# Ledger of designs, part 211: miniprotein binders against b1l550

Target 1, 279 residues: b1l550
Amino acid sequence: MRLPEELLERARDIHSEAPSHRIKLDRVGSFGLKVPVEFKGFLLLAEADVWVSLPEGRRGVDLSRQVEAIYELSNPPKDPFSLCREAAISLLEKLNYADSSGVSIRFDAPLQDGESLKYYGVEISSIASDEIINKIRVEILGMTACPCTAELIRAYKSSEIAATHTQRSLGILEVSTKAEHPDPDKLASIIERAMSSPLRTYTKRPDEGGLVIRSLSNARLAEDVVREMIHLFLEEFGHLPEDTHILAAVRSMESVHMHDIYAERSFSLDEIRKEISSH
Below, E stands for the ipSAE of ESMFold2; O stands for the ipSAE of OpenDDE; V2 stands for 0.75 times the mean of E and O plus 0.25 times the DockQ between their complexes.

## First folded at step 21 (miniprotein)

Design lj12 (at its last look DockQ between E and O 0.76; V2 from the best seeds 0.67)
Fold by OpenDDE base, look of step 21:
Structure lj12 (fold): chain B 279 residues (1-279), chain A 99 residues (1-99)
Amino acid sequence: as target 1 above (279 residues)
Amino acid sequence: SPEEWEEYRKLLLEAFKLIREAMKLLREGNPEEALRLLEKAFELAQRAFELAEDDPFTRLALWLMAQIRELQAEAYKKLGDKERAKELKEEARELEEEL
């Protein structure tokens, strides 16, 4: 039941009141909105979070204006990179009391895999203040083969190709930069190339065999995968600003253990360049 | 097929266009004309839903159908038809539950 508009005119603007405690909030907004996007020609339904900062002297945020800001920009559907950036800017313009804003958009990105589509996880964000920071997180599954077990079996059986256990591993690249968002397909490619082998949605037996052989010939620890991800990232994206921050991580869903193996490195481009140059 | 995907895209983009126009008409106080556009938009979205084979694309079509039903409900409310508006809101809710 919509209350009569007349009641809205008489109601106190609770949001503009002074709070009982004068404390600034960093993020106030709506989370889990559904918004349409166009990603590389695909029309998709994404999940979005929108927020602004709240000054110490204001009780609440006008949430309706936040939702309106992103929906105005989402019809017609546009690329999620532009949507994030434009919405973040629009939020600051519409909510003049905020000194910062942010937008995050999440979806499963389609990736062509032969005649089929596979998907990887993407989160695209922009944070606006005195500057705009663009963030992208990519998650994609690959396969790893354990070199330790391979070595043990080689030592035992003297086989040219040592059998080893294989497992699915989740690779993660997160990039925060003042530049444009890095291409998520390139990030996904880096992760897959860092793994022992990619995963495929539909495999015929010959294709499956090829993937397994590839994995066995390219056995990698989780640590190896992370280092390879960093190496490949530097080759592709070394042109980004030096203050660009990267998280490279792998979660290996171990087949022989009930627990996962996890490895990560967080770094700036400046930091990692200095580290590599020192060797 | 590539042709089916192109048709799906065309249907949805046209539906989005009609929704934008309908929203404008609603703001201008023309709910009757808005309803005509929304009916057409719903038909397009439904056809897109029927063409969709994969879950992500089905979900977008369903979401759009739900949004159209909500806008139709708003239009009928402006016309004073509260019963029809309630029915359409319920249909929108049912569609959203499938998401």
Scores: ipSAE 0.568, ipTM 0.841, lowest interface PAE 0.8, mean pLDDT 89
Fold by ESMFold2, look of step 21:
Structure lj12 (fold): chain B 279 residues (1-279), chain A 99 residues (1-99)
Amino acid sequence: as target 1 above (279 residues)
Amino acid sequence: SPEEWEEYRKLLLEAFKLIREAMKLLREGNPEEALRLLEKAFELAQRAFELAEDDPFTRLALWLMAQIRELQAEAYKKLGDKERAKELKEEARELEEEL
């Protein structure tokens, strides 16, 4: 049963009351909103989460104002980084009792692959308070080849057989910084270059052979992929603020194993530089 | 192909523009003219849906069709056609369930 809308004018505003227990909340919001964005010339449907902090003296958040804050900015569709930041600022304006706000936007980013597209996962966030912190997470599939099996096969038949098992691996880079968001295409490129070979949406037999040969020539453990991702990240983005935080990870869907292999490292730029320079 | 991606984009940008105009007309109390714009916007979104080859493009077109049906329902409600409004809200829900 849907209640008549005219009842709203008679009801108390429950949200503005004091709660029974005066405890502040860090994130109160609307999650899973569908929002249009324009990313590098492509119109896409993204999924967004919006939230604000809730002070100890306020019982609830005005959820309709949260939804309004992002939807008012979403037509015409705009760049998801701009939408994310502008919506976070708008949330603080509309919900002036909050001392912080946040917006996350998730979408599959298209990347041209000849006459077709391939896709990788992107999630961006902007968290606004007395400053703005920007986060980006990129996930992209690549191919890895096992170096242990390759070495065993080489030893078995000397150098005449170049073979090993190959598998799809999901690479992950997540960056949190006070600077503007890194370009997701560059993060995706770093991940792919750290793998044994990229994946293609369509490969003819001559090109397929080239991908396999490249992967065999560049066999890497999941651990090595993570280390290479970090190395390449530092070359490209080492200029970011010292307190920038990075997570680099790989989940390998091993073809000959019953379970996935996972490797991960989190660090700040300051921390990793100290670690490297100590050796 | 790049040509198909650009056609898809042009169709949807025009649909978004018509939606903005229709929403303004609804706020101004002009639901009849809003419906004319929304009918055209739905045709454009449907053409984009039919042109879409990949899931991300299909999902955006489908979502927009659902949003247009919601706005059409609002317009018919303002015109007193509750049966048509209810039908359009049902269609919008069905479209959103496919997302």
Scores: ipSAE 0.705, ipTM 0.907, lowest interface PAE 1.0, mean pLDDT 86
ESMFold2 (binder alone), look of step 21: mean pLDDT 88; pTM 0.880

Design lj13 (at its last look DockQ between E and O 0.85; V2 from the best seeds 0.71)
Fold by OpenDDE base, look of step 21:
Structure lj13 (fold): chain B 279 residues (1-279), chain A 99 residues (1-99)
Amino acid sequence: as target 1 above (279 residues)
Amino acid sequence: DPREFEEYRKLLLEAFKLIREAMKLLREGNPEEALRLLEKAFELAQRAFELAEDDPFTRLALWLMAQIRELQAEAYKKLGDKERAKELKEEARELEEEL
């Protein structure tokens, strides 16, 4: 029920009032909005979060203006990178009391896998203030084979290819940079190449066998996968600004244990270059 | 099928265009013409839904259908047809629950 416009004119602007406690808030906004995007020719429905900072002297944020800002930019659907950046800027322009804004867009990105599509998780964000920081998080499942069990079996029974347990592992790359968002497909490729084998949506038996053999021939610890992800990332994205921050992580869903194995490294490009050059 | 995918994309992009035009007409106080465009947009979105094979594509089509129903409800409300507006809002809600 829309209240009569006449009632809106008489209502106090509660949002512009002074708060009872003069405290700045870092993020106030709408979370879990549904927005259309165009990603590499695919029209997709994404989830979006939009927010701004709130100064200590203002009680609340005009949430309707935030939602309007993102939806105005979403028709026609556009690439989520531009949408994030443009919406973050638009939020600061529309909400002049904010010194910071942010937009995050999440969806499952389609990736061509032969004749079929597989999907990986992506979150694209932009934070605007005196500068714009672009963030991207990619999550993709792969397969790892345990080298420890392989070595134990090799020691017990001499074989060219030692049997070992395999498990699904989630690889994560998160990049925060003042440059443009890195290509998520390239990040996904880095993760897959760092694992023992990629996963496939539809496999025929010969293809399945090939994936398993590849994994057995390329057995890696979760720690190995993270190190390989970092190495491959530096080769592909070493041109990014030195203050670019990276999180590389793996969560291995262990097949022989009830718990998962997790490994990560957080670093700046400057930091990791110094570390590698010292060896 | 790549051909079906291209048709799906074409249908949705045209629906998005019609929605933009309809929203403009609603702001200009022309709900009758807006409704004509929204009816066409709904037909396009529904056809896109029928062509969609995978969940991500189905969800976008359903979402768009729901958005169109909400806009139609707004238009009928401006025309004074509260009953039809209520029906369309319920249809929009039902479509959103499938997301």
Scores: ipSAE 0.613, ipTM 0.860, lowest interface PAE 0.7, mean pLDDT 89
Fold by ESMFold2, look of step 21:
Structure lj13 (fold): chain B 279 residues (1-279), chain A 99 residues (1-99)
Amino acid sequence: as target 1 above (279 residues)
Amino acid sequence: DPREFEEYRKLLLEAFKLIREAMKLLREGNPEEALRLLEKAFELAQRAFELAEDDPFTRLALWLMAQIRELQAEAYKKLGDKERAKELKEEARELEEEL
């Protein structure tokens, strides 16, 4: 049913009214939007969330203008970092009653893996107010080999046979900073290098043996995978602002156990430097 | 296949360009010209869909096909063909359900 334009002109603007309860809201938005992006030459369909703050005196947000802020910027497709940041700024401009805005964009990032592609998870955010905070979370699967089982087997069978269980492990790096988002491929590389070996999309039997042999040479506790991730992160990204916040974590899907093992550490760059220099 | 990926990319970028031009024509009150561009854009997106074998690429092509159907529906609504507009909106929804 279409209503006459004159009636639409006279209808109350519900969103601009005062609410029954004058309470500020931190995030009001549209979540799960589908948006095209271009990541390092790959055209991908990403999922986006957009939001603004809502002052206590305003009843609702203008939802159509909110989604317009990101869709107007999404064709031609552009890199997701620019889209994220520019959309967050555009939200504040279009919805001038808000004192902050945010945009999150998530996608599976392709990586070349021999003749095929593999994928890792990326979620980026830009939160705009009187400053802009950029956040990136990278998740990638790798392979770990258990050093405890390797030592047990060595002791039980002498040192003649090297063996242990291997399993898939999910590595996580999350960075919040006032600087530009770190390159997700570099974060993924840090995670994979911290593990016993990378996972491959397709492996022939001779190549599969080589991956397992490499993982045995780099057997690591989940705790030490996290420590290595932090070491490698500091080596490559130690130049970021000192108040940059990092989360490093691993979830190991242990092949011999009925449960997963999890290790994590959160820190700012200034905190971790003080901790390391005290030793 | 690097050659198939490059062709996929070319097809979709051209489809996005035609969509931008069609949206401008719709704002300017020229739905008939917009429909001509949208039909070509749909052919390009459909060819990209046929080239794609990995889920991320099939999903983007399929999503774009759905967006084109929505714009075609808008164009037919401006031309007064509400029955055709309704059919195209339903096709768009069916395409999005495959996502």
Scores: ipSAE 0.708, ipTM 0.908, lowest interface PAE 1.0, mean pLDDT 85
ESMFold2 (binder alone), look of step 21: mean pLDDT 87; pTM 0.866

Design lj14 (at its last look DockQ between E and O 0.91; V2 from the best seeds 0.75)
Fold by OpenDDE base, look of step 21:
Structure lj14 (fold): chain B 279 residues (1-279), chain A 99 residues (1-99)
Amino acid sequence: as target 1 above (279 residues)
Amino acid sequence: SREEYLEYRKLLLEAFKLIREAMKLLREGNPEEALRLLEKAFELAQRAFELAEDDPFTRLALWLMAQIRELQAEAYKKLGDKERAKELKEEARELEEEL
């Protein structure tokens, strides 16, 4: 039931009132909005979060203006990178009391896999204040083969290719930078190349066999995968600003255990370059 | 198929265009003309939905259909047809629940 517009004119602007407690809030906004985007020629429905900071002297945020800001920019659908950045800037312009804004967009990105599409998880964000920080998180599943079990089996029975257990592993790359968002397909490729083998949506038996053989020939610990991800990242994205922050992580869904194995490294480009140069 | 996707994309982009025009007309106080555009937009979105085989594409089409129904409800409300507006809002809700 929409209240008569006349009632809106008489209602106190509750949002502009002084709060009972003068405390600044970092993020106030709408989460889980659905917005259309165009990603590499694909029209997709994404989830979006939009927020601004709230000063200590203001009770609430005009949430309707936040939602309007992102929807105005979403028709026609555009790339999620531009949408995030433009919406973050627009939020600061529309909500003059905010000193910071942010937009996050999440969707499953299509990736060509032969004649089929597979998907990987993407979260694209932009945070605007005195500067703009762009963030991207990519998650993609791959396969790992355990080198420890392979070595045990090799020791027990001499074979050219030792059998070992394989499992799905989730690779994660998160990048925060003052530069433009890194290409998520490149990040996904880095993750897949760092693992023992990629996953395929549709495999014929020969293709499946090839994937398994590849995994066995490239057995890696979760720790190895993370290190390889970092190495490959530096080769592809070493040109980013030195203050760029990276999280590289792997969660291995172990097939022989009920628990997962997790490994990560958080670092800046400056930090990791110094570390590698010291060896 | 690639051809089916291209047709799907074409239909949705045209629907998005019609929605933008309809929203402008609603702001200008022309709900009748807005409704004509929204009806066409709904037909396009529905056809796109029928072409969609994969879940991500189906969801976008359904979402767009729901948005169109909401805009139609707003237009009918401006015309004073509260009953039709209520029906369309319910249809929009039903479509959103499928997302």
Scores: ipSAE 0.648, ipTM 0.871, lowest interface PAE 0.7, mean pLDDT 90
Fold by ESMFold2, fold request of step 22:
Structure lj14 (fold): chain B 279 residues (1-279), chain A 99 residues (1-99)
Amino acid sequence: as target 1 above (279 residues)
Amino acid sequence: SREEYLEYRKLLLEAFKLIREAMKLLREGNPEEALRLLEKAFELAQRAFELAEDDPFTRLALWLMAQIRELQAEAYKKLGDKERAKELKEEARELEEEL
């Protein structure tokens, strides 16, 4: 059913009224919008969330203005970092009652893997207020090999032959900073290098053997994968502001176990440096 | 292949350009000219869809085809052709369901 346009003229503007309970809201917006982006030469369909803060004295948000803020910036398609930042700024300009805004853009990022593409998860966010905070989350699959099982098999068989179970593991790096977003390909590389071996899209049988051998020669506990991610992150991104916050995590989908193993550490750059220097 | 992706990208960027021009024409009250551009844009997006090798590329092309159909529906509504506008909005919905 479509109502006459004249009713819009006569109806109260419910959104601008005060609510019955004066409680500030942190995020009110439109979630799951489809937007085009250009990432490293690829045109992709991303999913976006846009939001603003809602002061305790305002009942609702102007949803059409929120959608407008990102869509008017999405043609021609642009890189998702600029789109996030510019849309977040535009939200504050268009919705003058808000004191903060945010935009998140998520997509599967293509990464060259021989003659094929593989994909990893990326979520890019910018939160604007009196300053801009940039957040990026990267998720990529790799392989891990269990060192405990490898040692047990070695000791029991009394031979130089190495064996253990290998499994798919999801590595996660999430960075929140006042600086520009870290390059997601570099974050993905850090995660893959911390694993026992990367996953490949297509491998020939000899190449599959090489991946398994590499995994066996680089067996790591999930805990040590997280520690290695942190070490590699500090080498590449230790220059970021001291209040930059990082979450590093691994979820291993164990091949011989009924349950996943999970390890994580969150830290600021200031915090982790002091921790390391104390040993 | 690399060459097929570059053609895909070229087709879509031209379609995006025609969409921008058509949207301006709709705001200026020229739906007939906007429709001519939107028909060209749809043909380009459809050719890109046929070239797409990976799911992410097919999804973008399909989404763009749906957006073009929505804009065509808006144009026909401004011309007073409610029946055609309704048909195009339904086609847009069907394309979006494939995503």
Scores: ipSAE 0.789, ipTM 0.940, lowest interface PAE 0.7, mean pLDDT 86
ESMFold2, look of step 21: ipSAE 0.768; ipTM 0.932
ESMFold2 (binder alone), look of step 21: mean pLDDT 88; pTM 0.886
ESMFold2, fold request of step 22: ipSAE 0.780, 0.786; ipTM 0.935, 0.937
ESMFold2 (binder alone), fold request of step 22: mean pLDDT 88, 88, 88; pTM 0.887, 0.884, 0.885
OpenDDE base, fold request of step 22: ipSAE 0.603, 0.602, 0.608; ipTM 0.860, 0.860, 0.861
ESMFold2, look of step 22: ipSAE 0.755; ipTM 0.927
ESMFold2 (binder alone), look of step 22: mean pLDDT 88; pTM 0.887
OpenDDE base, look of step 22: ipSAE 0.645; ipTM 0.873

Design lj15 (at its last look DockQ between E and O 0.75; V2 from the best seeds 0.63)
Fold by OpenDDE base, look of step 21:
Structure lj15 (fold): chain B 279 residues (1-279), chain A 99 residues (1-99)
Amino acid sequence: as target 1 above (279 residues)
Amino acid sequence: DPEKIREYRKLLLEAFKLIREAMKLLREGNPEEALRLLEKAFELAQRAFELAEDDPFTRLALWLMAQIRELQAEAYKKLGDKERAKELKEEARELEEEL
């Protein structure tokens, strides 16, 4: 229900008045909007957050203008990368009192898994000010096999492939860069390749057996997975600007414990290159 | 099924186009022609919903159907038919609750 124009004018007057306390706010906006996007030929419904900064001399943000900015750009549906960038810029243009803006778009990205689709979590963001910073977060589940238990069992049974416990592990890559957003499918691939094996939506028994055997043959600690993710990331995305910031993390949902194991590394490309070159 | 995905995409893109045209007609003060386009858009979105096999695709179709019902309600309100506008707004709410 569109409020009568008179009520909208009164609301605008309240937003433009001086606040009781002259304090700048970093982010003010609408969170959890539903917006259509086109991702690699798939039309999807995404969740979006839109925000701007608020100067100390203004009581409130015109939230209706923020919502209009993203919806105007979302029909026809477009790729979420362009939508984030264009909406962030549009917010600064429409809300000229803001010195910064941001857009975040979240959805489950379809990934081909044989003849079926599996999904991984994606959050795409852009922050606009004097420059544009692009951020992407990818989360995908894989499987890890424990090397410690494998070694213990190998001590009792001389076998080429030792039995061990396996668990689901969540891999996370977050990238912030002044360049274009990295390809999320490539990031997801890095995470899967860093684990003992990928997860499958559907497997026949022979295929399931093969997946387990591969996991046992590639047993990795959570720490090993994070290090491998970083290594593979540098191989594929080492061409990004040196000030590009990365978070690589793994949360292992341990099958033998009631708690999870977590490992992470935060770094810039410049920092990690110096670290690796020093060894 | 790649064919279903292509058909789903085709149906929804045409529905989005009709919605843009209908919104323009509503701004221009032509709610009757807008309603004709919105009815066609709803039929397309409904067909897309029937083709959807996975939750992400189902949710988009339902969301679009809800948006169309809201626009239809606005058009009927401009025509002075408050009862039909209320019914369509309730249908939009019911569709949104399934999201």
Scores: ipSAE 0.482, ipTM 0.811, lowest interface PAE 0.8, mean pLDDT 88
Fold by ESMFold2, look of step 21:
Structure lj15 (fold): chain B 279 residues (1-279), chain A 99 residues (1-99)
Amino acid sequence: as target 1 above (279 residues)
Amino acid sequence: DPEKIREYRKLLLEAFKLIREAMKLLREGNPEEALRLLEKAFELAQRAFELAEDDPFTRLALWLMAQIRELQAEAYKKLGDKERAKELKEEARELEEEL
């Protein structure tokens, strides 16, 4: 049994009412949407969040229009950076009571790894208001080797046998800028180069020995990995606007310890340049 | 590897195209023709699913099969076949759960 159209048209529009408590909300939206994207020739399934600000005088957001804003742009699949930015702009146009909108898109980005592909995590965002701010977060696994253990073994064994413990480490770079999103492959490369060696998806036994030897030869503290990430980032992306904000971090999943080791530094380009130039 | 990825991409792009056309037909009140296109789109997505070796490619193909089942359910609902529509929505849900 369907309700007559006349009764449905008489029903209150709950969303446009004033709320009991007149408090602005910063993010009201639909989260966990699945959307197709095309990244560097690969068709991928991404996960998206969409939101708008909600003024203190409006009770709710029109969720159907939010979801429509991204899905009508997602077929045919297109570049996730374009989808992200265009959807954020569309949200403000469709929901003109909002003073800001945002879209986040996350996916596993393929990287060529010898004969096969490996994957790293990417999350991009575009936040639109009187300007557009673009964010990108890249997470990629690598391998680190403990320099403290390596030095103890060297001293004790007179360097006859190179040894230390190695572990998987997750490197993180997050960039917030008014410029276009940095290329995630370049961010992933910076993270991998800062570590002791890359982590490969498939390693035959001859390759395993080479990776372990490389990591032992390039042992680094988690703190030093973060510092190297920052150094490499500044070389590649120092041209970005001075108010660009960066987070560089490493989480090491220690093979010998019960808990992870974590190091991080956040900064603006202006801030870090002043810090470095003062030394 | 690269050749499989190119074939996978070709199959899915055609499936996306057929889906766009089917959605237009559904808006225009042509569910029978939409079903013909959706049947072909599902076959293409299924072939892409069988070709996929890595989780990201498997997930997209599976998601697209679920989306096609949802559209087929919408088409059957417009034709008055509520039981078939319910079966297809259930299949879409099962496909989504495999994600």
Scores: ipSAE 0.708, ipTM 0.908, lowest interface PAE 0.9, mean pLDDT 84
ESMFold2 (binder alone), look of step 21: mean pLDDT 87; pTM 0.864

